# VHH binders against WHI2-like protein P4H10.16c: the designs that were tried, part 7

Target 1, 295 residues: WHI2-like protein P4H10.16c, of Schizosaccharomyces pombe (q9p7d3)
Amino acid sequence: MSVITQAQEIPTVAANPDFNYEGDPIIIQLCDRDTVFELSRDQLLGLPESILMCLFPRGLLLDYEIQECQLTQRPLIFQTADFDPSLLQYILNYFQMAENRTANDEIALSPPPPSFPGKCGIILLKEDIEFFILPPISPTTNIAIEVSPNDLLKLKQRVAQRLLQQKKIFDCLHLENSTSEGSAEKNLVRMLCYSGFHEDDEWKRRIQEPHRACITSVTLTNLDFSADQGPVSDPEYFPVYHKLLLFWQKPARKCWWDSSTSITYNGIEFATWVRRVWTLELAVLGANTYETAAV

## First folded at step 1 (VHH)

Design f01 (framework vhh_7w1s_2)
Fold by ESMFold2-Fast, scan of step 1:
Structure f01 (fold): chain B 295 residues (1-295), chain A 119 residues (1-119)
Amino acid sequence: as target 1 above (295 residues)
Amino acid sequence: QLQLVESGGGLVQAGGSMRLSCAASGFTFSSYMGWHRQAPGKQRELVAKITSGGTAYDDSVKGRFTISRDNTKNTVYLQMNSLKVEDTAVYYCAADYYDFWSGYEYDYWGQGTQVTVSS
């Protein structure tokens, strides 16, 4: 399933295999926001697991919640964890565009993927940045320089603005400073480019949390099925998306600390520690999407 | 490319314990990691492996050895208890690597670490 559920609870939730509420809208309410999203069951289940984990960190037993709302005659409204509405809207729009293209251009796929006829592969790359501002130690008092809450907020905004100026996806990898073609960073770029990204691609959506020292960036691309055209003579060859599904049953993750950045504010230099988490996920659209998210 | 570095080998007396570590570096996503060993004059054999689905052990080490993985450090460990003279071997770390550019899978091996169990 393309939803995060407790494994031991799944059989009880799936008691009615003829259950069908795809016509009934599901409303999700983002934590601490007035924004609501109206989704079908298929739209919700089709979201990348990484996004579902962010929205429902404690899991979601979708069929159970739907049945409970119907028994209590409540609207299908589910509370989520905090998430930026513009990022979610961008993701939903992208998946809708991909679904519409697959339906209209299905004949152009030759042959259709064996496990996913008429489906589209989507790669999601999500970046979570968390940064920490370290005040310097005073030479006269030998303790950290005090910063007011308002000055700290301005420092956070200044650091976030510097990070947002790195518009290209791969800017943070500092590839120009690497001399090795076999570096971890260059291998990551190669893999992502093989999957449909380009070296000069920009983040499609970025958001800064104004009172939190964090930025979330998202980009999406269609899996390039042309990259799947290996030698016909290789009996062990399988399309790239099959290998991604077998190899990545959960979102792939890379975490690192970015180089220290210094921000000068009122003549004082503040060190900044930046923690970056990249999450890469393959999603396959259509009626069988939930089958590929089970791990 | 993936590089594997083993550590923690050495000399230990029979009945003692030892922990081996294998640190992986470079960008890769491994479906499994494992430990193999090669005693003098013998072929290299699987000792233990760890996958998302669980662990597997050679019958000669079941109940004595435990394999574990720290995904945040991309490191696999082999905890060896109740060591026997027959466990004397060079221990090798192994991992798989999928190259999306070529579409092929490769197996990577460490350089090995010597474990000597004295009577």
Scores: ipSAE 0.000, ipTM 0.110, lowest interface PAE 16.2, mean pLDDT 70

Design f02 (framework vhh_7w1s_2)
Fold by ESMFold2-Fast, scan of step 1:
Structure f02 (fold): chain B 295 residues (1-295), chain A 118 residues (1-118)
Amino acid sequence: as target 1 above (295 residues)
Amino acid sequence: QLQLVESGGGLVQAGGSMRLSCAASGSTFSIYMGWHRQAPGKQRELVAKISSGGTAYDDSVKGRFTISRDNTKNTVYLQMNSLKVEDTAVYYCAAELYGSGWYDYDYWGQGTQVTVSS
């Protein structure tokens, strides 16, 4: 037999790949980035549906994609829509730590209730911000004040910085305002705080997109079953986690506009219009997610 | 960002044992991790690698070296038994995001010296 040193452009892997399509990990490549993530099938399918929808906006039929790779003799490398690597890393690390905790039988502050024996609940809260700068209208000419492209870029950076300085999750709901106007927001905050968040909690990851007037923020917390067990003597108490499960059978969304942020630049006040989209999701992990959740 | 820090190197007599540790920070995923070594005047060579799919070893160390991982500590270990003078090298911890043949190792540690005396 001859040992062949091939031409530089001919990859041996593409010519005759020997992949284990039943046991090999799935590689997720974020759009056109050089960043990839190695995931088991359970890790991929265990991701929050809201995140899977961001990664695969056309949907993901995992068994079909694996079969197509096998039939075409391609590695299990799946391209996604564009997504920030540090946000995905945070989510994956959080879920891996929770899975390792349940697998290692670590003592929880909140043992799972009978409705979730051997299971861990994770709440994902994601915020997508898109902001718009409104140039003031001159009272003399009744025309919007023109801003150079360079000054507009600086204004966008200042607005982004101001928004990022609002580190507390619930500050954007303006709970201090009228009780009649804030009742729905107060109920949402109470539900989330009862479930594992605290009123003063901060976003765990906030990322500004370099070329867009957009900010994406994510935080995860463990569902606090202990806060929702009710009185020790009442086994028929309907816990708030049951309400969350019913409410978040699918990712829940809340969208609103926030005009409370303004920026002064060169002596001129610029108003902003901020579109905020909250996505709320409950994920429930088994003590043995591989054997229990896969069926 | 992933940072790899090696420890556990030093001087050992032929026939002895030594354990190298590689602590990973910034990432806790199941990624392909490996140990490479470079002797003076030679190219770096793969010693052992570990992934979720299993382990692989260079023929020169098979049966003598064992690679293992502690996911709780984000640490990869290389247990070296029956050491030979020829095992003398700087040992490097490395991480890659996909298996051998598609990507080179993306992250490297600073290296730790292992010297085996006769």
Scores: ipSAE 0.000, ipTM 0.084, lowest interface PAE 24.2, mean pLDDT 70

Design f03 (framework vhh_7w1s_2)
Fold by ESMFold2-Fast, scan of step 1:
Structure f03 (fold): chain B 295 residues (1-295), chain A 119 residues (1-119)
Amino acid sequence: as target 1 above (295 residues)
Amino acid sequence: QLQLVESGGGLVQAGGSMRLSCAASGFTFSYYMGWHRQAPGKQRELVAKITSGGTAYDDSVKGRFTISRDNTKNTVYLQMNSLKVEDTAVYYCAADLSYYDSSGYFDYWGQGTQVTVSS
């Protein structure tokens, strides 16, 4: 059975120094597993904090690094931590499309709340799965069965393949086994659905890290301002974006573990333990330039 | 989430004894639990490990150190006897939830506890 823990705050390690830009946008190159990504300073800073922490686990003093590169006449190339380039590309594409949609479709979109004038909300849901393989104890020798490194790799690949078959976001919560409408699992699903996800949504990107017993899953959606109903002056009325902000003001984690899975390899049954960590983050986006008609 | 917290370190004279404790908080104990140490200017080294099948020790501590586990308390102990000045180090508790375990490849680590042995 999965155990839901309370949301956990992810600590921030670094603070950016004060720095003023004059002229054209600064272009940064990110090197991730020998894949180079070009993005502006504003695009990088607009990424969810959870993703920035994965790319720069010791933090990033971005303006300091830019200044140092300019003073030492080095190119603005920054090495990331080990992160899947295809997953990073997916995230970057989504945020770019969201900004372009806001700029191109302003007339067709519902007006944003006064707290977010001219802004668009993006919700990132990230899942990290770690799984662990336990060999059985030999009844004859009373010692755990030894597995070669090559066989262990094959075991890890088989466990990963089984886990990847659960394609829907909420499959891991085993909602079918819940007898209460007020369960923690159902409340979490309800909160996410109010924010723009659907019960039948599937992970948009789901990848096993190479040769590791871990899987990273990601999905993104636009914050739905139009789902909110009620008078704006009602003190008991909370728009969906406000509920989301109260729930996930910082990158927040929910952690589950599950030991119910087993696999058979070469006639031997291995128990597996699966730990899931969910991180939910709200990113508020918008055009950097606001033009007002002259009077 | 598994977290490991060490306790019981401090100052002791050569020839003395000390017991370190490692409390695991989270869902369960690992398949492998161990103690590592790092002395100033040296690389981190495995001291002792415990599995469901038995215990193993580094040659430098064999006969002097004993590792034990209390699964009901989610705690691992390192009993250190006949301490030497060269045993001075920061001692780390480590856990591996997988079958494959080798020195330096544990999944979870504690923050470390200082042990200082005076002559």
Scores: ipSAE 0.000, ipTM 0.109, lowest interface PAE 21.6, mean pLDDT 69

Design f04 (framework vhh_7w1s_2)
Fold by ESMFold2-Fast, scan of step 1:
Structure f04 (fold): chain B 295 residues (1-295), chain A 119 residues (1-119)
Amino acid sequence: as target 1 above (295 residues)
Amino acid sequence: QLQLVESGGGLVQAGGSMRLSCAASGFTFSDYMGWHRQAPGKQRELVAKIYSGGTAYDDSVKGRFTISRDNTKNTVYLQMNSLKVEDTAVYYCAATYDILTGYYEYDYWGQGTQVTVSS
């Protein structure tokens, strides 16, 4: 039967002389979960780029990995970043249905899981974090204090840990209970919450390099208001993806510097300078075509 | 043209409850509506907001106040429980008409309703 409807246990073998590396399915395991999915090479590479970036944030050199598995006689099992199993199952089901359609047929999306009623688009929110540690300037010599390479490494680890402790998506935004101040940040939160994110949603986090981290969050979005609450008869309402595209075309609202964090190390206060870049991707599902928009 | 009319304010004892209503007329509900308040000598502050993605509250009222809406009646409510003397203020209903402008300031404001909490 279909793997998209039923998870299976990862096969374990010490040697696999009969594994067909050209035709056997690729098995993906979702982070620390027991859930696995089987995909053909074509199915995996046919997934939206936004989904592939969520699953394989460090990239995936598929042909290289297959060759290494073949040479080392290990099964085709690849670890992914954490991902919602229900959402992935819904996406895989959509593409399986699409593969069975004739030219010019309309694709009817399967009903989404009860947790995602009526939604027919996928939104990925990604944050790229680049941070710098600024040594203080000595008041007597007026030059930056010198930090040993070993102390700098310890300081970088502490800064990265502190930045990643802010788990909620919107914690990095400086919000105030007033109208005019912070209008860009408040409007950004409003648009993302309108699109299916919630104020308590959490990042899936990782560190790629000593001064960089990448974190992601994914939701299903309603492209036509058929499942969302609100006055559908109100002529001011638009499909969610149009609102996201129009708002997200303003680059100043998606890239900022955060200098609010400092670290004390050996009695000395070090400032941090953090560049934060938010990227939104929308994959549109439906009809007999597939589209992805990055903003 | 959208108009907002608040009701339900008045005098209440500390520890009591009160429900404010905001009726919209002339147009259906906007996507984003909120309650703000202004105490004597202080700046106007956001108390609670409601939109398609959910609700949000100021920390001073979390767990005590609840915002809700009835789209069929074009009315937003603020249920206030465990009222404190510090909650004394004029309460304003506000609505945003066009969320695509990138402007956070509310487009429409009610006239305000006085809430006085006695010790």
Scores: ipSAE 0.000, ipTM 0.086, lowest interface PAE 20.3, mean pLDDT 64

Design f05 (framework vhh_7w1s_2)
Fold by ESMFold2-Fast, scan of step 1:
Structure f05 (fold): chain B 295 residues (1-295), chain A 119 residues (1-119)
Amino acid sequence: as target 1 above (295 residues)
Amino acid sequence: QLQLVESGGGLVQAGGSMRLSCAASGSIFSSYMGWHRQAPGKQRELVAKITSGGTAYDDSVKGRFTISRDNTKNTVYLQMNSLKVEDTAVYYCAAGDWLYSGSYYFDYWGQGTQVTVSS
């Protein structure tokens, strides 16, 4: 419905470094529901800001204990999180694979443009769905049709299954209903396709939250600099990666209500209201630093 | 397009104060800025950094130097107090985008300004 906007202000998750810290690498044990992840500080802080916000809604490292490891004499931090572990594993694996590829300059097929601050870009697209089922109103009594608790559970399961079956990323934008090539939705899809997505791409991970009418979907792709290059002689052309840099500092969000899904159950049509929230973020990897002189 | 121009360097006596300014012009994608310095025969070192999350300083200057930003002028400052002979160096303004890994990445650099502290 609305145009995509940058995310509202969120706490800074990448705090300034403590120049007084003379440290061996910190090990973080992240207890995410029933799964324990062992991460370095750099691995954790290298995650997209939108994911760090989900892991630590009250701010990073506020709920922790720093303990020196007796065996290795290294600092250890314990953290807890409430995020789907399979989505987190997918994200961690993707970033590790991208970092390993970027470290090998021989595999890099194209150099990053001068206006891009790092060697590798990763685009995160996340969708959060919350859905509601509306009972139809009887035209005779003008009262909502009563549904038993068991039938409501079956309806919710059918709606969840229908939404999970919508595997293509861009189908929910209903591009076929737009007659203008300059529509905001078509421009967004074109931007994402120039950046590394394909028109028929599917969500890489899609999870129904247990005990809730909620679905979380994530897909990541490597930023492709080759797809949207203007004429060499046109100094005024701004390629799509330049535009994405405007969103990199803050995750961009688009929120809308999707009423296009309906379910028929026992001969009765039930309307569904689906709240969709898209979060779009560009993460930059492989940026250069200066070494601090040994004191 | 981003250009960084330092000013305010010069000669000062030990125990004195000096204020460096860095004006940023052009297209700004940076979420943080910092000051580095390099003395003859030494490696370049980060002295102070300012981000949306606050400020940080090297131990050698903590309590003596203060970094600040004027958002209306798009300028960052380094206020240097209680200067020591060891603070003699070329001071560089640098800018970078917000970094998720907790490390400092500076992609844009000024040309440097000389600060000499006499005994």
Scores: ipSAE 0.000, ipTM 0.109, lowest interface PAE 18.6, mean pLDDT 69

Design f06 (framework vhh_7w1s_2)
Fold by ESMFold2-Fast, scan of step 1:
Structure f06 (fold): chain B 295 residues (1-295), chain A 119 residues (1-119)
Amino acid sequence: as target 1 above (295 residues)
Amino acid sequence: QLQLVESGGGLVQAGGSMRLSCAASGFTFSSYMGWHRQAPGKQRELVAKISSGGTAYDDSVKGRFTISRDNTKNTVYLQMNSLKVEDTAVYYCTADYEYLWGSYSFDYWGQGTQVTVSS
């Protein structure tokens, strides 16, 4: 099981009739953690959709929540689903850095094409790993070998440690496979490398989530508009970044099972099944990034 | 915008051979091209696919069908040998230009070409 059950406590805050609902920052409190993040409205709404869906799985009607706080004279503190603070901080810092560079007219890592003047692109690649251990069947009794809950937990911890040691992003795609399925994975890696990743890149943040018994990995890169894959003047040619821009309005997702891995514990070999979910999202940033219409 | 035009369908006797052609025009970059078919009363099924790295086939056609690509003509071919009555279907040329995650959605479809295999 990867589910942790615990009582949810709603924080109590003293009433303050002088809250400024127009200019005060929004405070988000990660579920079941003491960590809070102070964000402007623009910063919150500018987060990748994939991250917002993780924080607010039932959705967030920001204007409604602000109005509710105003009517009840409460501070702008919103509780989220569980999420690792270090991963959220990494994402926030990356986006803030890119926004600051754009606002200050600093030189982009790669100059944007004429169709995107003053814009920069950020690619978020997020991986969620959940693992399952299958007890072997005894050849003598033809019944699955009994594993205590404590031993199962130790096995899961051992699997998590092995998976954390696989630091390279693309190793899990087994690019040495010569089948047509291997060719599909090669094309995916090629497209990501043309967009700004490198073949030997490692995950920038990779954490075992303590309350979900899973691994979350994140990496971000600036979109490489300078990658030359063909003649830009050819109207039949669409650079890889044009394809990636199609994902700007929604995250793309890939889900697969990585099997054929085993782990040995107390002399017994256990089959390990790994469920991997990759989420790819492109954010295009500029001088008016994070702007929202007045409500 | 990408257009796919099939040709080469028709009537053929069981045990015979037939070659289908698919000419692609417009947006020419794709991860995968393939052939799907749909028989009356059945769901559409993938028959064969081709990419820069290789080919793959449905088990029902392995050893009988061969997919190939001519990059100079931007054309994909399906060579069908040892045809069976069960191969009777409308054959569609397909291309997937939205493949970034390893899924083969095949979002671009031709009009289809009828293949009828008589006993």
Scores: ipSAE 0.000, ipTM 0.112, lowest interface PAE 15.7, mean pLDDT 70

Design g01 (framework vhh_7pa5_2)
Fold by ESMFold2-Fast, scan of step 1:
Structure g01 (fold): chain B 295 residues (1-295), chain A 123 residues (1-123)
Amino acid sequence: as target 1 above (295 residues)
Amino acid sequence: QVQLVESGGGMVQPGGSLRLSCAASGFTFSSYAMSWVRRAPGKGPEWVSTISGSGGSTSYADSVKGRFTISRDNAKNTLYLQMNSLKPEDTALYYCAKRYTITSGSYYTFDYWGQGTQVTVSS
């Protein structure tokens, strides 16, 4: 015989009394790596949404994981998806330095729009490149030329090296092929340059992913509401600047196929297809402080 | 100190309805987005629904869209989940969560969770 109840019996264990669930650091461990990062709760939740989605593609339920650690008495370590440790460190350092500068009033800011009160922003531009190598087809047999796994790996390394040599952010938009000043690509570059980028800017961090034919590139710039951020006499500057600020409060994603390139290996020419994904995101510094402000 | 207390769970037959409640304290309830999250036996946690602090914006997981309705009463500091057309797959422990940041799609981040209320859908 058994007792039927609507409530499930949930086993509980005593919480670790030495662990401060609000003050102790969160430890994250990157997939298949010994590298760990110690973050405060605020640092983790303050990361750009695009980066959080890369680290936790199935979502992050922070307090659930903390409760599971309490109940199972395991270390508070969150496993992430694969991500480059040096790229993550670069992002964390950038946000920390920007917070420190804002706290020290090193940046003179003009009054922001009501949707962005009293704080400076960080614009993150991220590019993900996926590349695919197509074996040539023999014109006489109509069969693809067979490539060994070792040769395919060497081809992938050659393609990655060539792509990594394209250091300028805006080169992939092929602006030289546009004859119109009003092209969509030229307007995008103009808007980004009003927001803090320069036409000749290079990616600040660019990493080949270890397990995929992929390159991840990241650059960050400060978005200030100061009149000093652009030409004061340009009547289009402020409408564009404020419009970008409002639109980029949500991550914006663009995806396209780059023109095929050819790689010659052992006298055979291979076509390469490149898929490019751009993610644009605005992060608001000090957003978490509004939880304590009753205004 | 943030406290979240869920109630309203129980046993119901397929096609039935239940209304869950979450009593919130320790923070200015109307200033924060609130969410429902569930965990089925032997499975990981699944985000269900979110509502903005004002109640003007709501979002739902595809698995519950059109069947569940999230709402709030800021005067009572209470969050609700109306669950209609319940399926055996809806059997789970349901949690109320204070959301620290608003994320899009199926991605989510939460700071505080309650202890949960059990929902069992069976014939």
Scores: ipSAE 0.006, ipTM 0.348, lowest interface PAE 9.9, mean pLDDT 71

Design g02 (framework vhh_7mjh_2)
Fold by ESMFold2-Fast, scan of step 1:
Structure g02 (fold): chain B 295 residues (1-295), chain A 122 residues (1-122)
Amino acid sequence: as target 1 above (295 residues)
Amino acid sequence: EVQLVESGGGLVQPGGSLRLSCAASGFTFSSYAMSWVRQAPGKGLEWIGRIYTSGSTSYNPSLKSLVTISRDNSKNTLYLQMNSLRAEDTATYYCARGYTVTYGSKYYFDYWGQGTTVTVSS
């Protein structure tokens, strides 16, 4: 992940009378939506890295973009990847309220939703996917069936396209194949749902490449510091983030090989092996986290 | 369909004040920055100012002391308050959605109103 806010200066052009590039807010327009958000530079740079990665998958060279706008006499409007407007609005309101608290609450905004009464965190669930297509061995020649490099590339592209059709986060876990409520897959779903995801949540962003894909989903989690102060030795009384951290420390829960899918080529079934790695990132919303996220 | 309808223009004496309104429909008004632009008879377009969704405003420096832009998102309405009007302020005033993009002398807005005429004369 990269937060790219520092760029080499481009030579300054004569000032544009229509725009104040130092004082005007930065406007971000969400992909394929009419929704725009107006951010100060501090608000934009203070967004958690997980959110910045989702909004600007190719990175954002802020100083460079500002100078390009100045050179081309364009407003400070930046296109983003697709993102949930309600989630972004909540995050921005939270940061604004946190800033107002340090300013003595004189201009406090509406309180956060009651569903997140404690400290809030942002959870980024990321899946890194690597594709392998395995030609079967011919029974007559005893060697692997040969596929041209062009055809192999097309097969990998077909496999990658199928991932865009698996919209729901938990579809890849094949929960319908497990009869036990205590299965590893069902426990993973339960923990993530406890942390803010829903069973019907969809992947918000996808990157497709011939041999790799990266898909992400973000949610707000309740870090609730103050609920149910029971015995410290009882995991049920751990804060949500602590339970999530402990769960993710356990082996064999985050990386697996998926061989359940196959692809047909010239009437022959080729096995598709997919290396799947789930990564979880947690960003805590608060003054100290805001400062470190703005670096 | 996006519609912008200006109102409030008319004849006003030098030194007078006037408030223009712009009624917006067909889009989520609260999600867009809005601008005011004017055109005096026989002259080109002159940008007056803009208001962002946050309520922050930016003005043409030559007009900043004479005008105030505000918005009411509950009514989908944009306002332009003008004070100390002069004969040179005689123009057709336009409400526009979006941002001024200047490439040379050209203004780029995606939607404009029909305009409302302000005449400053005795």
Scores: ipSAE 0.000, ipTM 0.277, lowest interface PAE 12.3, mean pLDDT 68

